VH-VL binders against Probable carboxypeptidase X1 (CPXM1). Designs and how they scored, part 10

Target 1, 162 residues: Probable carboxypeptidase X1 (CPXM1), of Homo sapiens (Human) (q96sm3r113to274)
Amino acid sequence: TGCPPLGLESLRVSDSRLEASSSQSFGLGPHRGRLNIQSGLEDGDLYDGAWCAEEQDADPWFQVDAGHPTRFSGVITQGRNSVWRYDWVTSYKVQFSNDSRTWWGSRNHSSGMDAVFPANSDPETPVLNLLPEPQVARFIRLLPQTWLQGGAPCLRAEILAC

## First folded at step 21 (VH-VL; from B1 with light chain F96Y)

Design C1
Fold by OpenDDE, look of step 24:
Structure C1 (fold): chain C 162 residues (1-162), chain A 118 residues (1-118), chain B 107 residues (1-107)
Amino acid sequence: as target 1 above (162 residues)
Amino acid sequence: QVQLVESGGGVVQPGRSLRLDCKASGFTFSRYAMHWVRQAPGKGLEWVAVIFYDGSNTYYADSVKGRFTISRDNSKNTLFLQMNSLRAEDTAVYYCARVGYYRYFDYWGQGTLVTVSS
Amino acid sequence: EIVLTQSPATLSLSPGERATLSCRASQSVSRYLAWYQQKPGQAPRLLIYDASKLAKGIPARFSGSGSGTDFTLTISSLEPEDFAVYYCQQYSNWPYTFGQGTKVEIK
């Protein structure tokens, strides 16, 4: 069901195509927001297994540049893979853009309001959400709305597109 | 509101054992990896040990390997340091420290003094 | 292990003056360096993490810079409460290591 993965997990999408509103730490940047990416346990592995927004970030977002107009159909999310602590997003919104300046949201067809997608309840179980309707755009953003209490919005993701 | 309170320090003879406790409050203890860091009187800071948030793994400084054991009881919000075969050079204030968002220490306890002396 | 060397050992200044503290690593620690403040009889307090990020609740007069092997903690204008010992710490590699500390004392 749905479209194939865009390539966050497979590294088909390069790091330069991943951006975020903020990052808690150097090792928790958007390039670590890839599905099933794992934290390093060995010496010299300086990165963790998630993107995490700053706690003070009032409007956190994780952005993927598809490089060209692409039909997005769904999103898969995970929480943080880490030996240090656990965090995860519990809900998020999705926005699209063609120029990274003007954005429109994925909306509920019945209410017309921006759809709020349920996300994770543990760090590792992937959660798939299909968009109410596929959207054609170059850029897609995940906008965490709620997350584990007392923590920060952390996620790993894959985008479904065809 | 985050609070870490160490206890169990005291004066012991070389070769003896001592267990330190660190009681955590003001946060969900089970979410965080915890560390012990010590400071000899009038000296700098020395990392001692770490335990992952779920207790799945531990690491130690070479100076304490084989003698010290870090553990935790998440149901009691308590971190432990079992110190065996104590030496004079183990004399220090021992701090428990909470991991930040990534690897650094964002909160410390007040410390508890361990004195190893004949 | 990675050795961190702080300089100077002691820095004597007056309130209102600018303080510049150095921390040098024996090998690159990227940006995985923190600064802590410790006052007599107290536990260390986090000031800066990831070389330049200000910790929550820390006054803006504190700032950190650097990457790789050379790092600097700057206090733009010393307040009376800033006279203390400052430690740098790397968390790039096991074991974690600290600098030997810089004492900022009142002139």
Scores: ipSAE 0.668, ipTM 0.881, lowest interface PAE 0.6, mean pLDDT 95
Fold by OpenDDE, fold request of step 25:
Parts: structure tokens; sequence; C-alpha cells
Structure C1 (fold): chain C 162 residues (1-162), chain A 118 residues (1-118), chain B 107 residues (1-107)
């Protein structure tokens, strides 16, 4: 009914197009922020199933470079897939940019303020949020606002775009 | 304040069994994978076992595989180590350790001494 | 298993001096290496994780560096409370393994 996935889950979006403000560990880098990605323990890799910002990161963000101007319409998020611990983001904001320097936020129609999107309440259930208004931009950031207490913001995501 | 308190250590004869407990407090125990690490008197550290946060899987050092069983009761915030067929070389201080954000150990208990001797 | 070899076995220094401890892995552990401090009669304490990340609450005089097979723990200026045994540990592969330890003792 909406735009198709940009390709985080399918790996159409390469690792080099994923960035983050910080990473709690090498095993929790932005390249692990892909929807439905799983802990690599069983596969023998050294990575876990989420991007996690450093706990001390005051302004955490997860960034996707679409490579070209793209109409973003929605976001799907999950928590951390892990055998070690569970974490998830409970709310986030969304920002857009064409040059990765100047950013504007997704805003609510009613209030005109930056929209805060509800996210996850468990590690695995995907949560879809449609943007109040689709935005054309090259870059999109997810900015965790709240997350499970006693931890760091961790998420997996897919972006909807067409 | 994160706390891990081991108990159950003591002196046992070879071939006997012993169960260690590790009581966790100050954090959501069920959220974290837990490890046992031991240290023979005057020696270094040796990893023993791990159990995932939900108890879905475990791994063991070859030296204890088939003899030791790591388990947990999340409702009681307690980690267990069932030690069977104990040997003299199992003599050590046994520590429970909490996993950090990823694989390393961020908090340790003070340990409990297990002495296996005839 | 991955063998971690620490050197030197003993490091004799005075307060205020710089301490440099080495940990060498028999095969690459990437950056999945931690350093722990242990004082007599106490449990180990996490100092560094992921080779160079300072653990929460650890003084900035502690630092870690390295990747692959060669790692270093540095104490820029030794405090009296820093005299202890230090262990490196890899968490790249099962079984997790520790170095044999380096004792930092007062000269």
Amino acid sequence: as target 1 above (162 residues)
Amino acid sequence: QVQLVESGGGVVQPGRSLRLDCKASGFTFSRYAMHWVRQAPGKGLEWVAVIFYDGSNTYYADSVKGRFTISRDNSKNTLFLQMNSLRAEDTAVYYCARVGYYRYFDYWGQGTLVTVSS
Amino acid sequence: EIVLTQSPATLSLSPGERATLSCRASQSVSRYLAWYQQKPGQAPRLLIYDASKLAKGIPARFSGSGSGTDFTLTISSLEPEDFAVYYCQQYSNWPYTFGQGTKVEIK
C-alpha cells in the first residue's frame, strides 16, 4: 500500500551507506542496523543483531544514505537481536538532508513540531511508522529519543522509499 | 549498584558434586547473559561457561564439558553452576561475571572457593 | 583455542612512572580484547574493552591500543592503587581465553 523498502534488509543498501553517531561496540556498528538481521554467533561472525549507540552518546543517530534524492515515506524498526542482552528504542525522531550538513525534521501536521515516533516494546516485533508527509532527500537519520532503561539505544531498521 | 554474590563453595572429595549459586541484584538479571570464570590458587583466569540471558543456550570450556552445567532462574535472579565428577584440578575460586554490552565482562562477583581434595 | 601471551611477566616501577603492558594473541582477535585489573583477594575489574574503550568509572590514565594480534595497556602515570595483576582477555572465539597476567609491582 506504500513505498517499497529501500533495501536495508535485502542488502541493496551497502554497508558504506550506513553511518552512525557512535557505536557501543564493533559488533554493534551501523552495518548491523538492518531490519531482521540476526546475531552472527551461530554463523561464526563477530557481529550482533543491532546498531547500538554508545551509552554516553548524548545525541545518537543512525543514518542511511540513499545515494540520490529519494522520497522517503516510512520507517520500520526493531530492537536488538542478541543472545547477550536485549535492548530497544522506544521512540525516535526522523531527519532529512541533501548534503549531510543541513537537516530538517519530520513534523506533525497538527503541532508543527518534530514528530516523535513510537518504536519498539520488544526486540523482534517490527513497528511501522509512516511519515506524516513524505520527504524528498538523499539522507535520512533516525534519532533515538527514548530507549529501554539501563541501556543504550539499539535498533534495526528499514526505510520505505519510492 | 550492580552486585553479584557467589555462594556454595567448600571442600569436597574427588568425584563428588557441588552446586554454586550467584545472586544478582542492582540490575535486571534476566536481561543479561552470564558467565562463570574460575581461578586456581596462585594461577590465572579460566573461562568456564556461559548462559544466554533467556537460558536458550550454553557453552562450556572443554575442561568442564559433560561435568558442569550452567543454569539460571531469572525469577530468583540467580545463576547456578552444577559441578559433577569434581577433580582436584577443579580447585579454584569461582566467579560469576555479567556480560557487558557485547561479550566482555563488565561486572564480577567476589568469588567462592571450591577445594577438591581427598 | 587462542593463546594470549602477556609480557613482561613482572613490571617493577615507581609511582608516577609510565607502565606499558603487552598482550599478544596466537591469532587475530580483531579488537575483541579486554583488560582487567586484579588485586590480591579481589575479583577482576574491567578496565578496557574492545581494545581501546575505557570502561565506565575507570581513570583516564588507563588506555588501550592495538588490533589483530598485538595489544597494549598503558598506565600513563602509576598511582599507588595501580599496583596489581593485569589480564588481557579475548572474546572473539570460543573458548574465551585470558593471558597469564602481568604483575605490576612497586620498585
Scores: ipSAE 0.924, ipTM 0.955, lowest interface PAE 0.4, mean pLDDT 97
Fold by OpenDDE, fold request of step 25:
Structure C1 (fold): chain C 162 residues (1-162), chain A 118 residues (1-118), chain B 107 residues (1-107)
Amino acid sequence: as target 1 above (162 residues)
Amino acid sequence: QVQLVESGGGVVQPGRSLRLDCKASGFTFSRYAMHWVRQAPGKGLEWVAVIFYDGSNTYYADSVKGRFTISRDNSKNTLFLQMNSLRAEDTAVYYCARVGYYRYFDYWGQGTLVTVSS
Amino acid sequence: EIVLTQSPATLSLSPGERATLSCRASQSVSRYLAWYQQKPGQAPRLLIYDASKLAKGIPARFSGSGSGTDFTLTISSLEPEDFAVYYCQQYSNWPYTFGQGTKVEIK
């Protein structure tokens, strides 16, 4: 009945295992895409509380390397934790890979089409989505499809895996 | 289009108070942290203050701390700068500036001139 | 506070020439540095952020480079509208600070 978190929030997954297609700023890199991570302003660091893709990125993605074949079962997302502005992803797709080159998507059983997962409607409320079918792969990508108007796709995430 | 319009500038004597307004339009004002930046005549730019997008906190330059107060009314799309105990060295054009995606200023108003003289 | 020193104070060039502006920080600001353009009687305009990212709507002839303490703004080929004052600004540490500016004027 579900899998435990992979370890984005707990930092069990190291920064080197997080990648992204782009980053809107150095303070908004993939290493900031961890669930419940907060703006570092009050702590004196130079990072904010989300990964944000560049506005011009036409195919944004956030990638987690599990380090070995892993059964992914779900995703938890949040919006941006920030003092500067609020942003969030409203929907995303999920892809898997074993070599980071060839990817396949999470698909609906009924339609066979790539599943589009509803995401957030505020910065802080976590939204859980279970995959229609758990997938065994080394890499998992979140692909923002829609986000708050007038901004860029920003998210924090945790991956469920066992 | 993004617009920031400052108002409230004028000539005041030292020790007096003045409030500046910055009216925002063309974007969702409540989404953005806002700054005040000033420029003395013929001089460079000096950061003055910042307020977070939700007004939860503020920071000030040492030169104005304890005398100036930055605030905002998101329902009115307006940023404020309450300036008390004004000094001659506060004479400047005051700009309101919007924060971009992260910390830098992506849009500025045309500024309002404050002249402090006896 | 972090002091930003720009050089040269004035740069006299002709249209079509390459302009190179320097900004040096008294301590590292990583890549949290922006460049602004200001013309007389006008508000500053963002050109570059995060040292090398071109702001939306800014012509490609503008480019930024550098990290840590040494930064450069380059205008590959000056247009008549590029003659103005340019400021660098760090947003790494409070208080945020600006350079004293470089004036790019017509030779």
Scores: ipSAE 0.910, ipTM 0.952, lowest interface PAE 0.4, mean pLDDT 97
Fold by ESMFold2, fold request of step 25:
Parts: sequence; structure tokens; C-alpha cells
Structure C1 (fold): chain C 162 residues (1-162), chain A 118 residues (1-118), chain B 107 residues (1-107)
Amino acid sequence: as target 1 above (162 residues)
Amino acid sequence: QVQLVESGGGVVQPGRSLRLDCKASGFTFSRYAMHWVRQAPGKGLEWVAVIFYDGSNTYYADSVKGRFTISRDNSKNTLFLQMNSLRAEDTAVYYCARVGYYRYFDYWGQGTLVTVSS
Amino acid sequence: EIVLTQSPATLSLSPGERATLSCRASQSVSRYLAWYQQKPGQAPRLLIYDASKLAKGIPARFSGSGSGTDFTLTISSLEPEDFAVYYCQQYSNWPYTFGQGTKVEIK
């Protein structure tokens, strides 16, 4: 794992480069999908500590625009940081694109199928997944596949990239 | 199916204490922050208190702060409201309510009546 | 504390008519506004959250709009079961507060 963080946690990647398929609430948007972000509790704090897709979103995804061709090597995920309720994604797939229109997946070389990465089992413990092969692309998507029963897919993330 | 059942209401004199219980079923209670909301007879709704899902923090309306204590026992799927130094203005139906995805209330119990009178 | 003012206090309409209920906040609550329906002797029921998102199981004739300080609940075509009291509630700032209610009654 020689590539450093792209900068979701550090804010090097601006909010405008984060998109999602949906948001369950105004305070659970993609700009909250940053590793180690925490919920605010004071008057006027508008945001919780994760991105969460809508419960009814059939194809949830969280997208990062690196702004230029970038060598992606890994993903770190956390569950939702919140006092209101807990939620986390338990598995996800990863897709890449150069134009945000045509996408290809990270592949499990042994099976030839899209790789499914184990994600989280609690709100805070980060989980690292190295991509089977680093991919050069501008855009990366995390696509939740399974999550805590009775909830919505919620995550925070960091991307490892050179 | 989500179910919230309040109990412990009744008639009490001013200055006395009363404890309300809210028994939860049909969902993972320990996953959700919980609220108490009250409604005086013939009046509107007033938020009373909240407790976070792990019991770590609580917030109260100014009208009850220092007199009421919200608590929970996640092993028993039960929310509590300890009401001390009761006043006539505390007369209301008390509802427990479950948080939705963020701060608002998605499910309410049917309420329990507390009457504070001499 | 944020005061929510609902208008009108009473709305007298016939089945099939459109109902428009207003809620105004004393300061911005962004989109953190919910609408509840309450019938006599019953607990409130969530209709709308985040100003415009329809709660689970709520009929599509209910819709919400607004942001900041001015919010509207619309019932596109009133049905007999819709005659009730409606409350708005903000969850932006502590303490959370409710409007005083709008009664929708049969004309």
C-alpha cells in the first residue's frame, strides 16, 4: 500500500468533487462521506457523520472525482458516526470511469467476476481494502452491496491514490 | 412492526415525582435515539427531551431542565422519563417517539396521561 | 428558541379540494422541517420530513415544499380521512419546536 490518501479526510478533495446516487436526509449527503468526519451537535449544526443513500435506492453509489487520471490502489471505509442511530455498509463493489458515463469494475482475478470487498461491522473501525489491481481513472465509485439489516447504506471513506 | 407503549401515567400532587416507561418492540431499540414529547389537553405539541442511542448524551427543553431525567435500558428495550418536582403545567399526554434517519420522529407511542393537581 | 407560526388556524374545505397549509419559522431552519397529522385521541403521524420528503406509507396526495423560513404542506385532493390537525416541527436548533397547528375541517 504505497499510495497516500487522495484527501477526502484532509479536505484536499473539495465537496464539489463528491457525488452520490441519493441522500437519505439533507444532513447525510456525499460531502459527509469523508473518513473520520463526525456529527455536529450544536445549534445550527446541520450535518451528521456519514453519507447515507435513500432506503429505496436500488443502485446506491458514492463517487469521487479526482479531477485528472489517477492511479487508485485502495479504499478505506468506516460506518456512520452519529448519536441518532447506527448504520454501516457490510460489503461494496468499486467502479472506475474517465468520463462519469462509462464504468468498469474492479475484478477478482481468481473468479473473473467483480470483486466484492468486505466493509464494516461497527461505526468507527476503519477497514482497508487494497484493489486487486490498481486502476488508472478519473472517477471512482463505491457501490454498497449489503448493509446493516433494516437500515440504509451509510459510509465514510478515504481513497488511496497516486 | 414498530411498537412503542408508554405507561406510568396518573394523577399526582404538585411537587411529587412520577416515572414513565416506554416499552419498545418490533425494531432494534439500541440502534435509535429516543424522544419524549408532550401535549397538554386541548393544546399543541412540546418536545421534552432526547437521549442518544447509547445513552451517552441527553438534551432537555428549558421548561423541564433540572426536574426531568431521560434514561434508557437497552437490554430491556425500555425508555424512561423521571419527572421530579411536578407542576400543574406539566399536565399532558406524554408520548415516546423514535428518531427517523436524522433528528425527526418517525414513530410515536399512543401516550400516557399525567395529571398534576392538588 | 425558534418559533413556528402556522396559518391559517382553521381551513374549512370540502372533499376533493386542494388544501394549502403554511408554516413560517422565526429564523432559518434550512430544510429541517417535518409535518405531522393528528386526529382526536390519536398520536401524531409523520407525513413529510426534510421539508419535502414523503414519509413511508404516506399517500402521494401529500407534498411539502420550502426551505429556510417559509414552508408549505399541500394536500392535492382532500379525502375524508384527511380532516385532522396538522403540525409543523423544526429540528434544526435546540430545543426542537412545533407550530401551533392548523385544523383542516369539513365544510
Scores: ipSAE 0.601, ipTM 0.861, lowest interface PAE 1.7, mean pLDDT 92

Design C1
Fold by ESMFold2, look of step 24:
Structure C1 (fold): chain C 162 residues (1-162), chain A 118 residues (1-118), chain B 107 residues (1-107)
Amino acid sequence: as target 1 above (162 residues)
Amino acid sequence: QVQLVESGGGVVQPGRSLRLDCKASGFTFSRYAMHWVRQAPGKGLEWVAVIFYDGSNTYYADSVKGRFTISRDNSKNTLFLQMNSLRAEDTAVYYCARVGYYRYFDYWGQGTLVTVSS
Amino acid sequence: EIVLTQSPATLSLSPGERATLSCRASQSVSRYLAWYQQKPGQAPRLLIYDASKLAKGIPARFSGSGSGTDFTLTISSLEPEDFAVYYCQQYSNWPYTFGQGTKVEIK
């Protein structure tokens, strides 16, 4: 329905409102999970261009705190922007919460189960997924389900919300 | 299983050139940045150079800038080090190393010895 | 160029003892410090990255700590196979640099 970006790319959503289950490296933390963020190359630019969970993380998630009840309508994802290596998530689920303790999923109406969204197939091409039904919540999680073999789940994201 | 095999080492005179090869197998070579690291006999480790996974950018230690060139051929799963104007202090075992998830080295080859002597 | 200074140069201990190795950087490297083990006649292998994260397949008796300029590698109970030279390496600033090494030898 055309809700605007929440503001991960624009930095309207501050780093303190981004959290993750784990980070594979300190240079791949949740504050790097912003759409179109770029890898740094020079001294003093110590961060790469994605969030990546640890390879051994059994339940990886990337979480955004909108700060207040917000109508979430869609998600845009990219793979990892990097000179060091490439990685991307190939599918994910989405969950919502009002208190960051109890969560409910975006549902696939036809199966009655949690929706699984197709994600990325290259480092840079953004992939949009509209939620089957918009959800009102404070917190949204992306939960990678599959990614490139031999790596970790890595993504950059933007959230569409009113 | 990740495997890195260096070759091309030998004995050469100062001022001459050598090219080292590193053949990769057991992983998608074109996915990873690659490094060269060297170790003089009985001494510690010295980072030499890095090349990014697509070959677009390189960085070098000051001790080798202008003399060494790192390159790669992703279609042949091979990393190269062209060493020109060799000096006695370049005598070392040369290792190729694969980047981990970010900047550090997670796998190393067995090394190839370069001896520069008159 | 960031200089890494390791201490002690040599550490002589028996199996079962705790080993503590130090690495000091000439300026902050944040958390971008790795530890490598090199056994005689072998290539180095990664033990610890990002100051404190265990590399894949490394036994839990190895641990790393520190941030900024002061870093420590600890081996909680030495095994005979831990006889080796240990190097710290920073990857914060170009050029990447290694410490001079600490040799851990079994008495």
Scores: ipSAE 0.714, ipTM 0.889, lowest interface PAE 1.2, mean pLDDT 92
Fold by OpenDDE, look of step 21:
Structure C1 (fold): chain C 162 residues (1-162), chain A 118 residues (1-118), chain B 107 residues (1-107)
Amino acid sequence: as target 1 above (162 residues)
Amino acid sequence: QVQLVESGGGVVQPGRSLRLDCKASGFTFSRYAMHWVRQAPGKGLEWVAVIFYDGSNTYYADSVKGRFTISRDNSKNTLFLQMNSLRAEDTAVYYCARVGYYRYFDYWGQGTLVTVSS
Amino acid sequence: EIVLTQSPATLSLSPGERATLSCRASQSVSRYLAWYQQKPGQAPRLLIYDASKLAKGIPARFSGSGSGTDFTLTISSLEPEDFAVYYCQQYSNWPYTFGQGTKVEIK
């Protein structure tokens, strides 16, 4: 078995540790980018089940602060399966940082280039990607590269770390 | 480009029924929740009903509950509003509207006029 | 239901002038408020969502502000095509509701 989840799904990671480059709406903020989080099915639910970047965001990212140096080993992504609409990211890159200012990417061993990870092809099925090499850092970013045509980058996620 | 085209409006007597259609194009209809919103002549906008993208749930304004039914056929890119037991106060232009990324209406049709009069 | 009250009912201005429209909610709707423009014989068009986010394709002279119960739509410099009726709408709670509208007319 691999490393355990960091705690996005379990809410062990607090909302304050989640950030994003932009949000389509308050109800689609980074605090909703949690694996298997529920959509707004009930009256009074002001939040939906995913983070969505603004359509105009040219460089969208979703960030998790682990709070301390952590060995990241993998990422699980999921789409937005809302009652209103569905969207998903089809590919993303991963970056790491210790100070949230200087970032380095997850790179392929063979090419030395930034790795592009395949993501989702439906709104609900989780997709696991292991990092080519585990990285020790405090911060991790998911950077959507492609997403469902005509939409915006929307995802729910879990981070694997040990 | 996103297009919504309503049809089915006309003049009916009170107590009669009428069905409105809304044909969608320029987007993947099955991905989006849809609404009906109406506007009485010379008046403001009134929300009528919503149906989720997969048709799993619907909500209605109190003024139309029990009389109106919203439905959809995703294979035909069409939204429907079945209006029964029509009343004079139901007279309005009826718009179909698409839900944006979150709850607001980002696109509207041009509307179809329903006139209920004896 | 949440009642939205718009003011003024009618706003008479000249091209080039600044327009300020108000929308007040009977209870807090957070920032879940949209603004729409409607011209005679046409369907409403989305201008602003989430109180202050400009919809795609909408000119920058339109802006929205506010949260909770008090909201404002501002047109920095009126263009001839801006004379229309403007509606606010909340999507915080069911049922969704609209304001009664503000007519911006040419002086």
Scores: ipSAE 0.771, ipTM 0.913, lowest interface PAE 0.7, mean pLDDT 95
Fold by ESMFold2, fold request of step 25:
Structure C1 (fold): chain C 162 residues (1-162), chain A 118 residues (1-118), chain B 107 residues (1-107)
Amino acid sequence: as target 1 above (162 residues)
Amino acid sequence: QVQLVESGGGVVQPGRSLRLDCKASGFTFSRYAMHWVRQAPGKGLEWVAVIFYDGSNTYYADSVKGRFTISRDNSKNTLFLQMNSLRAEDTAVYYCARVGYYRYFDYWGQGTLVTVSS
Amino acid sequence: EIVLTQSPATLSLSPGERATLSCRASQSVSRYLAWYQQKPGQAPRLLIYDASKLAKGIPARFSGSGSGTDFTLTISSLEPEDFAVYYCQQYSNWPYTFGQGTKVEIK
């Protein structure tokens, strides 16, 4: 049967297991890259509703440490939940690692090239991508390839894994 | 090239109303929350109001709450400030400002002067 | 509302000197502090956001530091175009507020 959510949305994956190449603002860090997380507006709620890389980041990535070898089967993404501005990733690649140092990509089965997954076109609608081949690894990275022009890559995500 | 151009300033009597417009160009206006900030002549800056990018919510400084209304027309790329029951202390240059990635202001207009005097 | 107190009110320096401007908040604003430059007859320009991040197109001689209640803007070597008024602004709590400014002028 299909693999369940790893637990980004549910907080079963702790903030310490989320990492990113950069963050555009303090309130847009990787700990905000969880599916269905929402922006706050009240005093003391200092975080918006997505991870956003810096606009100038040439190699943006969002990383999840599953903590142990894990069978990754899919990815769900959303755009940024915010009242300030809208942003979203429109395509991404996926990479895997066992040591966070050496990485291999999810490949397009028919071409043998790295697969490019279509992502979002609005802030809230979740988009599911099943990996062409499930991969066993400890770490998974989402690598934005294209995003809404005039901004930075912003996303929220959930990982399907056993 | 981000451009913000305020208009509608002028001299007005206390108790009267005035509407300011801010025309935006060079970016997708409907993507950004927008603010009004004012500066009394020879003085510092005071935040006035904000409207979210889709117009869903507004917030105001206490000094203008109940008298001023911020609004926007995304189809015309225009931000508005309706100022009612004007007082002498409302005399200022009024700037429109675009939000950056989070709450701070990354671009400002040139300002329009409002003078409230008898 | 959060009061931002800037010091000194005026900083008189020569080109090439280092300028250090202070902003103190009446309560914690975490890192949600921006710095703006304003020249006479002009609109403010964003220099620094999130206490220490340099805005696009701003020269590297500008830097910001601090967190919580105490913040500093540093200009490592003043250029003639840097003589202006500098404002800090917090965006942690409603309403957003500005300091009263520090004027950097030719000594």
Scores: ipSAE 0.469, ipTM 0.817, lowest interface PAE 2.5, mean pLDDT 91
Fold by ESMFold2, fold request of step 25:
Structure C1 (fold): chain C 162 residues (1-162), chain A 118 residues (1-118), chain B 107 residues (1-107)
Amino acid sequence: as target 1 above (162 residues)
Amino acid sequence: QVQLVESGGGVVQPGRSLRLDCKASGFTFSRYAMHWVRQAPGKGLEWVAVIFYDGSNTYYADSVKGRFTISRDNSKNTLFLQMNSLRAEDTAVYYCARVGYYRYFDYWGQGTLVTVSS
Amino acid sequence: EIVLTQSPATLSLSPGERATLSCRASQSVSRYLAWYQQKPGQAPRLLIYDASKLAKGIPARFSGSGSGTDFTLTISSLEPEDFAVYYCQQYSNWPYTFGQGTKVEIK
């Protein structure tokens, strides 16, 4: 049935396999975009609890390198875990690649248009989206489309993959 | 159009109390942690206190611990600083400041002067 | 407590000249350093955060560099409105601290 977590939350996917289009702050980098990561994992933490793109980033994306061809079946997202301010993505698209250069999108089956997935409405509640069709690829990107007004896209994620 | 307006400054004697207000507008106040920062005449800036966006946690500089209390009322978009047992060295312009995305201060009020003298 | 030492204390320059301001931390603050500008009778204004990121609405003539303990603010070509006091601030560790300031004044 459903594929298990790829391993963003569990740290099985190393930080070096996470990339993003931009980071709003050093403490809000792609290595913080892991499901259930918390601000304050260590006493005196230097890092907050999400990836956040820069406000001015016109094409924000968060990328995971699975390391080999992988069957992606779903995405789980959360908002930002923080004491400083709250932020979350409200919708996103998903793209895939085998070489991190040429990308294709997850499509609505019936329309042929890019699927837009509803995301979060609070900092902590996880939201699961199954892909309309599973895709075999090495790389997956989440591309925030809308987010809480007056801020930047911020998320934590897990990828379901076989 | 972020605005932060401090009020409540004045001249007080040592050992007395004073409350400062900071009225916020032009942004969702309850979304942001808030700080107080002060500047003694002719001197540099000194961080005083922070309160997190939901009011759950506060931290203070050692120089004011036990004497000052930071608080907020998110329904009134207002930050407060209760200053008790005032000392001459508390004489300063007091600024309220809003956190940016992470820890730094992206907007400041114009400040209110507190003078502690006999 | 992390002490920030700014140099020089005063920098006397003419409009059009390049200004270079230094901030040194007593221990590493990683990239968690901001620069503020303050004019007499005004509140501080954020210029740079995370050592090198330009704050919203700040002119491109301002830039920041450094990490760890040594940081620099550069104004590539001074404009008349740039004559002010500049403060660095670390936000790595409690308590957050500021440098003593560098005054940039017209020669």
Scores: ipSAE 0.690, ipTM 0.881, lowest interface PAE 1.2, mean pLDDT 92

